VHH binders against Probable endonuclease 4 (nfo). Designs and how they scored, part 2

Target 1, 285 residues: Probable endonuclease 4 (nfo), of Persephonella marina (c0qri1)
Amino acid sequence: MVKIGAHVSSSKSLDLVFDRGREIGADTIQFFLSSPRSWHWKERSDEEKELFIQKRRETGISPVIAHSSYLFNLASSDPVLRKKSINGVIRELKLCEELKIDYYVIHAGKSKGLKESEAVKNIIDSVKEIFSKVKLKHTFFLYETLAGQKGEIGKTTDELAQLMEPFKKENTGVCVDTCHIYSAGYKINDEEGFYSYRSELSKKIGLENVKVIHCNDSKTPFNSKRDRHEHIGEGSIGYKGFEFFLNDEYFRRLPFILETPKTADWDIKNMERLRRLIRTAPVAQ

## First folded at step 5 (VHH; from c01 with D30S Y32H D56S)

Design d49
Fold by OpenDDE, look of step 6:
Structure d49 (fold): chain B 285 residues (1-285), chain A 123 residues (1-123)
Amino acid sequence: as target 1 above (285 residues)
Amino acid sequence: DVQLVESGGGLVQPGGSLRLSCVASGFTFSDHYMGWVRQAPGKGLEWVSDISSGGSTGYADSVKGRFAISRDNAKNTLYLQMNRLKPEDTAVYYCAKEPYYDSSGYLEYFDYAGQGTQVTVSS
């Protein structure tokens, strides 16, 4: 069964993400562990953690995904910012392990004046430090594909392959964002482009290392290098771009997470739109 | 322990004004984003306004031009001046620590919130 869900609020208490997921009929959910624009960390009570685990069991929502703070930049040339980012990721990952969150999704970083090679090196060094202090047993650390905005690392499969190479024995992988890869120049909304990208992922990353699909349409045209999410079918990607993923023999086994604008009941609408695109039999490759 | 205590709510006629206050304790108030969120009957939590530690303010489109958020760090107090109130402003208003909302105004996160104060706008 294809699992479809959305990013939901973690306001007030983390356990409420399951209630909010249930309200929209989600099979899977994503949320923030802390404020994505604050360096402050909220320590969670044992009661809250227990309730989280309990509600997960009761609702059956799975997998459960955490998204990293937007403040983190593992590529930063500023040692203070890089260290803060590393420590922030460590705290979040420790909580993920404690709560048995399945996936932790992160934007690897931005070069911000560095050469790309230097930025990649900084990210690798940062992740080495992270994994020296956090042993992931349950949670997978996922690099998110990026749209290709200035300085972003993770906008190409080659960059992701470089980031992943040193950590093949660790719980690492990739989160594919449909808007981001489309904006980055992967033409996933036609058949040739989709299979080309799939083949590229298989060859350079390994399909088995793709663990989550962020399912977003794009407000901007193909190869715009912009990150602007749109409702499913309302953007320049269109239904076909999502249909290819949903009916692929491998990708259909993954969680599909909506990060589309949250107005009215659009989460429900977008989930329904995605579900309508699912065929009984997958396309064999 | 973090505490946020709201006050200032009440019953007011359309077009009227109220000023909400929130007294914070248990953390360094001046270091945090603070904000107001509200919950109307039958609706979920809605972001209303926030203010950074540096004093930068944001407002939901529905209250922009009518509401004004401010803070007094010396008093650990957050304020919300609400003018030209409308029936649709009727809600329980909560003071929130470190609220975050997305580009669509969806409240994605806050650390803590108070017990709230009831605001009712009715003729």
Scores: ipSAE 0.588, ipTM 0.819, lowest interface PAE 0.8, mean pLDDT 95
Fold by OpenDDE, fold request of step 12:
Structure d49 (fold): chain B 285 residues (1-285), chain A 123 residues (1-123)
Amino acid sequence: as target 1 above (285 residues)
Amino acid sequence: DVQLVESGGGLVQPGGSLRLSCVASGFTFSDHYMGWVRQAPGKGLEWVSDISSGGSTGYADSVKGRFAISRDNAKNTLYLQMNRLKPEDTAVYYCAKEPYYDSSGYLEYFDYAGQGTQVTVSS
């Protein structure tokens, strides 16, 4: 079955993400483990952790996804920032393992003046250090596709392939964001463009390594290189772009996470819109 | 242990004013984003305002020009001056540690919050 959910608030206590997921009828959820704009870390009590595990069991919400802090830059040429980022990821991953969170999604980083090759190398080195200190048994470490804003690494399939190469034996993968890849120049809103991108993923990354779909429309036009999410069907991607993913033989088996603007009951509306696009039988490539 | 204690709520008529206070303890107050969130009857938590450690402030569109957030680090106290209050401002107001909200103002995270203080705006 197709699992559809959304990013939900993790305010106050992490176990509450399941209550909030249930309130909107989510099959799957994503949330922050800590403030994504602060370097401060909140230690979680054993009671909170136990409640988290219990509520997950009770609600059946799955898979469970954590999104990394926006402050992290694993490519940074600043040794202080890079080290802080590495340590931040380590803390988050350790908590993910403890809570048996299925996927951890991260923006790999930005070059900020570096050559792309240097930035890629820095990210790889950072991840090597991370995995030397955290052994992922349950959680998968997922690189998110990026929109192509200034300096972003992960805006192309080639970049992601390079990042993935050294860690094929580790729990790693990719999170595809529909808004990001559309903004980056992948024309997924028409059939030819979708299958072209699918083929490219298959050849360079392997479809089996795509674990999560961030399902977002775009406020900006195709190839804008901007990251501006819009409600499903209200942006420049349109319903067709999402229909292709939802009915694809492989992608339909993945969790679809909304990161669309969260006003009023839009999460519910967007989930309903996505569900209406699902056909009875999957479409083969 | 982190503690946040709100006060200053009450019943006021539309157009009236209130000043909320929050006393923090159990952490280095001056090093953190602090903010106010509120929950109206039958609604979820919503972000109202925040202030950085450096004093930079943010406000939800619904309260801009009417509310003013401030902090006194020496007293570990957060304030919210609420002017020109409206019935739709009726809610329990909470002091929140390290709040975060998306581009639409939706509250996505905070570390801790107090027990809250009731604000009722009614004629």
Scores: ipSAE 0.904, ipTM 0.952, lowest interface PAE 0.5, mean pLDDT 96
Fold by OpenDDE, fold request of step 12:
Structure d49 (fold): chain B 285 residues (1-285), chain A 123 residues (1-123)
Amino acid sequence: as target 1 above (285 residues)
Amino acid sequence: DVQLVESGGGLVQPGGSLRLSCVASGFTFSDHYMGWVRQAPGKGLEWVSDISSGGSTGYADSVKGRFAISRDNAKNTLYLQMNRLKPEDTAVYYCAKEPYYDSSGYLEYFDYAGQGTQVTVSS
């Protein structure tokens, strides 16, 4: 069965993410561990953590995904910001490991005026430091594909390959965001483009290292280098782009997470739209 | 421990006004985003407004032009002036620490909230 879910609110208490996931009929969920626009960290009580684990068992929602703070920049040339980012990631990963969260998704960083090679090096060094402080046994650290906004690192498979190379023995991988890769210039909304991208992933990253699909349509046109999510089928990607992923023999095994605008019951609607695209038999390549 | 205590709710006629207050303790109030969220009967939590540590404000589309958020850091108090109230504003209003909402205004996170204060707008 293809697992479809959404980013859900983690307001008040983390265990409530399962209630909210159940409410919309999600198979899998994603949420923030803390405010993604604040450097402040909320310590969670043992009771909350226990309840989190309990509700996960009760609901059967899986996998469980955490999304990193938007403030983190592992590429930063500012040593203060970089260190804060590293420490922030460490805290989040430790909590993920404690809660047995399956995947941690992060935007690697932005060059902010640095050469790409320098930014990549900074990210690698940051991640080395992170893994020196956190040993991931359960949680996977996932680089998210990025749209290609100014300075973003992770907008190409080559960049991601570079980031992943030093950590082959670590729990690392990639989260593919359909909006981001489409905006970055991968033409996934047609069959040729989809399979081209799939082949590229296989060659440069390894399909087995793709662990999560962020399933978002795009408000902006192809190759816009912008990150603007749209409801499934309402954007410029269209249903076909998602159908290819959902019915691919490998990708269909992964969790699909909606990060589409959350108004009214759109999460339910978008989930239904995705489910309608799922075929009984996968497309073999 | 973090405490948030809301007050100021009540019953008002449509078009009326209320002023909510929230007294915070247990953390450095001035360093945090603070905001108001509300929950109407049968509905989920909804972001209403927030204010940064620097005083930058945000408002849900449904309350823009009618509500005004402010803070007094010296008193560790958050305020929400609600004018031109509508029946659809009826809800329990909560003071929230470090709220976050997406581009559509959907509440995605907050650290803590108080017990809430009931606001009822009815003729």
Scores: ipSAE 0.902, ipTM 0.952, lowest interface PAE 0.5, mean pLDDT 96
Fold by ESMFold2, fold request of step 12:
Structure d49 (fold): chain B 285 residues (1-285), chain A 123 residues (1-123)
Amino acid sequence: as target 1 above (285 residues)
Amino acid sequence: DVQLVESGGGLVQPGGSLRLSCVASGFTFSDHYMGWVRQAPGKGLEWVSDISSGGSTGYADSVKGRFAISRDNAKNTLYLQMNRLKPEDTAVYYCAKEPYYDSSGYLEYFDYAGQGTQVTVSS
């Protein structure tokens, strides 16, 4: 069956992500390993780690996804920021491996005045250093598609292919965010645009390397280069774009994670909206 | 120049009702999400309710079923009908333009807020 879930709070204790996922009826969950806007790293006790593993088993919620801190910039030319970012990713990936978290999603980096080719090189060099210090046995390191806001690296499939090329022997892949690619100029809410994008992913990335879908509508128009998530069906993508992903032979096997605004019971409503778009095979015995 | 002017606060007994209004100017009101946030004494800001440009509404669990948000786009006015008020609802209520949710969907900030209107619920 199609795995639909949401980003949930990791506040207080990591194991509570499973309680929060269960409360909203999620099949799969995503969360931050630490505060996404602070460099503070909270060491986790063995008890907390044991509870996390126990609750994953008991709830059956899977896959489990971690999202990197927003502070990290693996492209940075500032050596202090770059070292902090590399060390932060190393710490987060080591925890992912301890907890057997399936996917670690990261925004690759921002150029911040560098030309994009130099930013890509810096990201690759940073990831080489990360993998020299962390061996991924279970967790996949996923570059997220980005909207193309100023300086973002990862807005096109060509950029993602470049970032992945040196790491074909490593556990790497891609997370596709529907709002981001729509804002980046991929017209996924019509049939031709969806299949054109799917073909591009297959050719340049390998479809099997797409591991997670971030499932978000958009407050801004097509090709806006802005990242403003919206409730499913309330934005400019509309239901059609999500219907294509949810019923595709490959994408329907991936976890779909909502990152829509977290007010009230909207995670529950958005999950219901997505589930209604899944075609049921006709009963033919 | 964006302006948001709240009114309708006051002192009310528990179980009573108040209707808050927010008159907006300096932007195309009908194009934007609008919302209410509140700050109780000694506490941080709490999201209360919002309404999309298309009229979809959301409510915090603490007020769901008691409060009703609405908008009148012809009058550039946002409303909050507050029923069955409790002492816990005592706060300064702010009208907010475009609450911003981070890429994970959690409220981070909003573009603008008004000066607020005081609601006090006590017997």
Scores: ipSAE 0.014, ipTM 0.410, lowest interface PAE 7.7, mean pLDDT 88

## First folded at step 7 (VHH; from d49 with G58K)

Design f05
Fold by ESMFold2, look of step 8:
Structure f05 (fold): chain B 285 residues (1-285), chain A 123 residues (1-123)
Amino acid sequence: as target 1 above (285 residues)
Amino acid sequence: DVQLVESGGGLVQPGGSLRLSCVASGFTFSDHYMGWVRQAPGKGLEWVSDISSGGSTKYADSVKGRFAISRDNAKNTLYLQMNRLKPEDTAVYYCAKEPYYDSSGYLEYFDYAGQGTQVTVSS
């Protein structure tokens, strides 16, 4: 019953994400609402939106996840970039609500020369402005765990707890990326490391606030502070790290989304590798 | 260490043929998507073709019907048969491991590429 899927292309028309998800046998999908490296916002027709809703029902693919543009930086001290980023997130969240997308995943921001504490304050102020203009009724706004590449905010559970604290009454939470946390110094590929991380999440975030798992191996070693995804079992994490998440009482209930390097058949291969790690012991329904 | 070694380039007349080879080592070749990219003088990288681990092929419109990508997993070798060559095909051709395509279909990233092999098409 574990929901396993992948990030799929949203090119041409949003409703095609369901066709693409079905083609690879995905239980759940993630996609961008617009090009992640362009400020261009494509207005969607009522017809496209209706097709999206129809295909979600027909395929039964669920949960449905959107990922924010990579251009957004909610921490920016540049007022032009910060305002563009805030407006971009508002537009994406409004579309998420209209389409009843379950989760919106975002990289919180980069300091770009600011002190970390100032970057965190800027992100919080930005999200306050966003929530003053968008009421999330169905969609959850999720901060993604980050690897700790230059200036990234969100690499530790402490940072995520700070970002979430003002918004505990809002539809907010976290997305955990296995490659990112491994690169950030959480040794999730051994039992003590995994359990320690799980406990830390529970204490500092609340385990119930973890809503999505990005399920990626790592081309770079433990604690590298670099974000370079790899196919399942081909990287430094190996199968054990994924086995722990897939068989955990809480995490197994979450969608597992692959963001591994894209080829025509690797999403299918990686999903099969993950499914083979799920224990076959009887579980009553 | 991951190594990709291209060969088979050269000078050829318009309408001629060349077969490029790429010998791979340092990874499980049969598990990975492979591709060819090229760079004409003074231009950026252009996607040419790719082939999945299962043998499914894709081609850029500019080469469809003229180029054929293939692989021999037993020899860890990727091939590009290039027929009816045109002056516009002049470029350095690179063998690429796991090219990444963004939602716009542009080549954003690849894991490794070789040193390349020069293909020159002229009279």
Scores: ipSAE 0.006, ipTM 0.253, lowest interface PAE 10.5, mean pLDDT 87
Fold by OpenDDE, look of step 8:
Structure f05 (fold): chain B 285 residues (1-285), chain A 123 residues (1-123)
Amino acid sequence: as target 1 above (285 residues)
Amino acid sequence: DVQLVESGGGLVQPGGSLRLSCVASGFTFSDHYMGWVRQAPGKGLEWVSDISSGGSTKYADSVKGRFAISRDNAKNTLYLQMNRLKPEDTAVYYCAKEPYYDSSGYLEYFDYAGQGTQVTVSS
């Protein structure tokens, strides 16, 4: 069965993410470990951690995904910001490992005045330092595909391949965001474009290294280089863009996470829309 | 230990006003985003308003122009002035440390919240 879920609130206590997932009928969930706009860190109690593990077992929600803070920039030329980002990621990953969270999704960073090659180098160096401080036994560190806004690193498969190359022996991978890759110039909403992108992922990244799919339509047109999420079927991607992923032999085995606007009961609606696109038999490549 | 204690709730008629207060302790109040969230009967937590450490304020569309958030760092106190109250404002209101919300106003995170104070708007 294809696993469909959504980003849910982690307000008050982390264990409540499972209650909130259950409320919307999610098979899988994503959430923030801390405020994505604050550098402050909240220590979690043993009781909270135990309850988290217990509720996961009871609900059967899986896999479980954590999303990194938006403040982190592993490419930063500012040594203070870069160090803070590294330390922030370390703290989040340690908690992920402790809670047996399956995937940690991060935006690698932005060049902000640096050459692309320099930004890539900085990210690699940052991740080396991170992995020197954190041993990932359960959690996978996932680079998210980006839309291609100014300075973003991870907007192409080539960039991601470069980032991943030094860490082939580590628990690393990629989270594919449908809105982001569409905005970045991958035409996933038609058959030719989808299989072209799939082939590119296979060749440059390896399909086995793609672990999570963020399902978001786009408010902006194809190749806009903008990051504006829309409800499924309401944007410029349309249902076909999601149907290809949901029925692909490999991708259908991955968790599909909605990061769509959360007005009213749209999480439920969007999940239902995705589920209607699922066929009984997968499409073989 | 972090503590947030709300007060000022009550029963008011439509068009009435209330002023909520939240006293914070156990952390450096002045260094944090603070906000108000609410939970109406049968609904989830909803972001209402927040204020940065520097005093920058934001409001949900549903309360914009009617509510005003403020803080007194010397007193470790957060305030919410609620004017022109409507029945749909009826909820338990919580003071929240480091709230975060998406573009739709969905409350994705907060560190801590108080016990809440009941606000009931009814004729």
Scores: ipSAE 0.631, ipTM 0.838, lowest interface PAE 0.8, mean pLDDT 95

## First folded at step 8 (VHH; from d49 with S104T)

Design g03
Fold by OpenDDE, look of step 9:
Structure g03 (fold): chain B 285 residues (1-285), chain A 123 residues (1-123)
Amino acid sequence: as target 1 above (285 residues)
Amino acid sequence: DVQLVESGGGLVQPGGSLRLSCVASGFTFSDHYMGWVRQAPGKGLEWVSDISSGGSTGYADSVKGRFAISRDNAKNTLYLQMNRLKPEDTAVYYCAKEPYYDSTGYLEYFDYAGQGTQVTVSS
């Protein structure tokens, strides 16, 4: 069964993400654990944590996904920023594990003037340090595919494969963002391009390691290297690009998370649009 | 304990003005982004305005040119001057600690908010 959901606000209290998920009819949800533009960390009370767990049970919303802060850069050549990022991820992962959040999605980082190889190395070293201090038993650490903006690491399957190689024994995986991979140059809006990308994922990453789909259309054209989300069917990807994922034998088993613009009732509309694309019989490979 | 106490709300006619205040306690006020969010009847929370620790300000498109946010760190107080009020500005206004919003103005996050103050704009 295909699970469709959206990124929701975590304003006021974390437990409210389930209320907000229910309001839009979400099967699954994503949210920030703290302000994605602040280095300040809010300690959550035991009461809030308990209420979070309770509401999850009551609503049945699953899986539950946390998105990392945008401030974090695990590739940073700045030792202060890199250390702050590492510590930030550690705090977020500890909370995820405590709350039994299923997936933690992160942008690996940006080179910011470094060679790609150096940036990749820094990310790997950062993640090693993270996993030395956080033991993930429930939560999976997911690298998100990136659009290919200047310096981004994770814009290709090769980069992701490199990042994942040292951590095969850890709870790691990939979150595929449809807008990002499209912008990065993967032509998923046609059948040939979709299956080409699927094959590439299978060979280099392993499909089983793809755990979440960020389902976003693109405001910008193919291979733009820009990260601009659009409502489903309103962008340059179009319905077919999403239909391929939703009806694929493997991908249809994953949670689909909308990160489309939060205007009016578009979350509901976009969810409905996605659901209409789902066929009874999956496409076998 | 973190506390945010709003005041200054009331009933005004369209075109009128109000000034909201928020007194903060329980944290280092000067170190944080502060802002105003509001909830209209039947609607969710929406971002109105925020101000950084350094004084940089932001405004929702719906209030630009009409509202002005400011802060007095010495008094741990946040302000919102609301001019040329419209019926659609009717809402409970909340003072918020560390608000974050996306490119559309959707309120993604805040740490804490006050009890709110009612603003009603009606002829």
Scores: ipSAE 0.324, ipTM 0.715, lowest interface PAE 1.3, mean pLDDT 94
Fold by ESMFold2, look of step 9:
Structure g03 (fold): chain B 285 residues (1-285), chain A 123 residues (1-123)
Amino acid sequence: as target 1 above (285 residues)
Amino acid sequence: DVQLVESGGGLVQPGGSLRLSCVASGFTFSDHYMGWVRQAPGKGLEWVSDISSGGSTGYADSVKGRFAISRDNAKNTLYLQMNRLKPEDTAVYYCAKEPYYDSTGYLEYFDYAGQGTQVTVSS
């Protein structure tokens, strides 16, 4: 069965993400572990952590995905910001391991005036420091594909391959965001474009290293280098792009996470739209 | 530990005013974003307003120009002045520590919230 879900609120208590996922009929969920605009960290009680694990089991919602804070920049040349970012990622990954969260998704970094080669080196050095202080036994650390807004590192498969190279023996991988790659110049909504991208992923990264699909349409045109998510079928990607992913022999096995605008019951509607694009009934694993 | 105690709710006629207060304890109040969130009957939590540690304010479109958030760091107290109240404002109002919301007002995160105070706008 294809696993389709959404980013849900983690307000108040982390275990509530399972209640919120169930309420919208999600097979899989993503959420923040802390406020994405604050450096302050909320320590979680043992009771909360135990309840989280219990509700994961009871609901059967899987895989479970955490998204990093937006404040983190592992590329930063500002030593205060980079140190805070490294420490923040360490804290979030340690909690992921305690809760057996399957995937941790991060935006690798922004150059902010650095040459891109220097930014990439800084990210690699930051991740080396992170892995020296956190051993991932369950959780995979995933670089997210980015739209190509100024300074973003992770917009091309070449950049992602470079970021992953030192960590091939670690639990690392990639999260592909459909809006981001479409905006970055990958024409995934036509057949040749989709299979060209798939081939590039296979060759440069290895398909097995793609672990999560962020499933978002785009408010902006192809190759815009802009990051503006839209409801499925309402944007310039259209249904075709999602149909290719949902019916691909490899990608269909991955969790599909909606990060579309949350007004009304749009998560429910968008999940229904995605499910209607699946050509064959899934066989339960 | 962390406590947030709201007060000032009540029954008011449309067009009326109320002033909500939230007394905070168990953390360094002045270091944090604080905000008001509400839950109307049968609905989920909605962001109303927030205020940064430095005093920058934000408001949901539905309350702009009618509500005013403020904070008194010396008294560890958050306020919400609500004017020109409408029946649509009927909800339980919660004081929230470190709220985060998206462009639609969907509340993606907060650390803690109080027990809430009921606001009812009815004739």
Scores: ipSAE 0.673, ipTM 0.865, lowest interface PAE 1.6, mean pLDDT 93

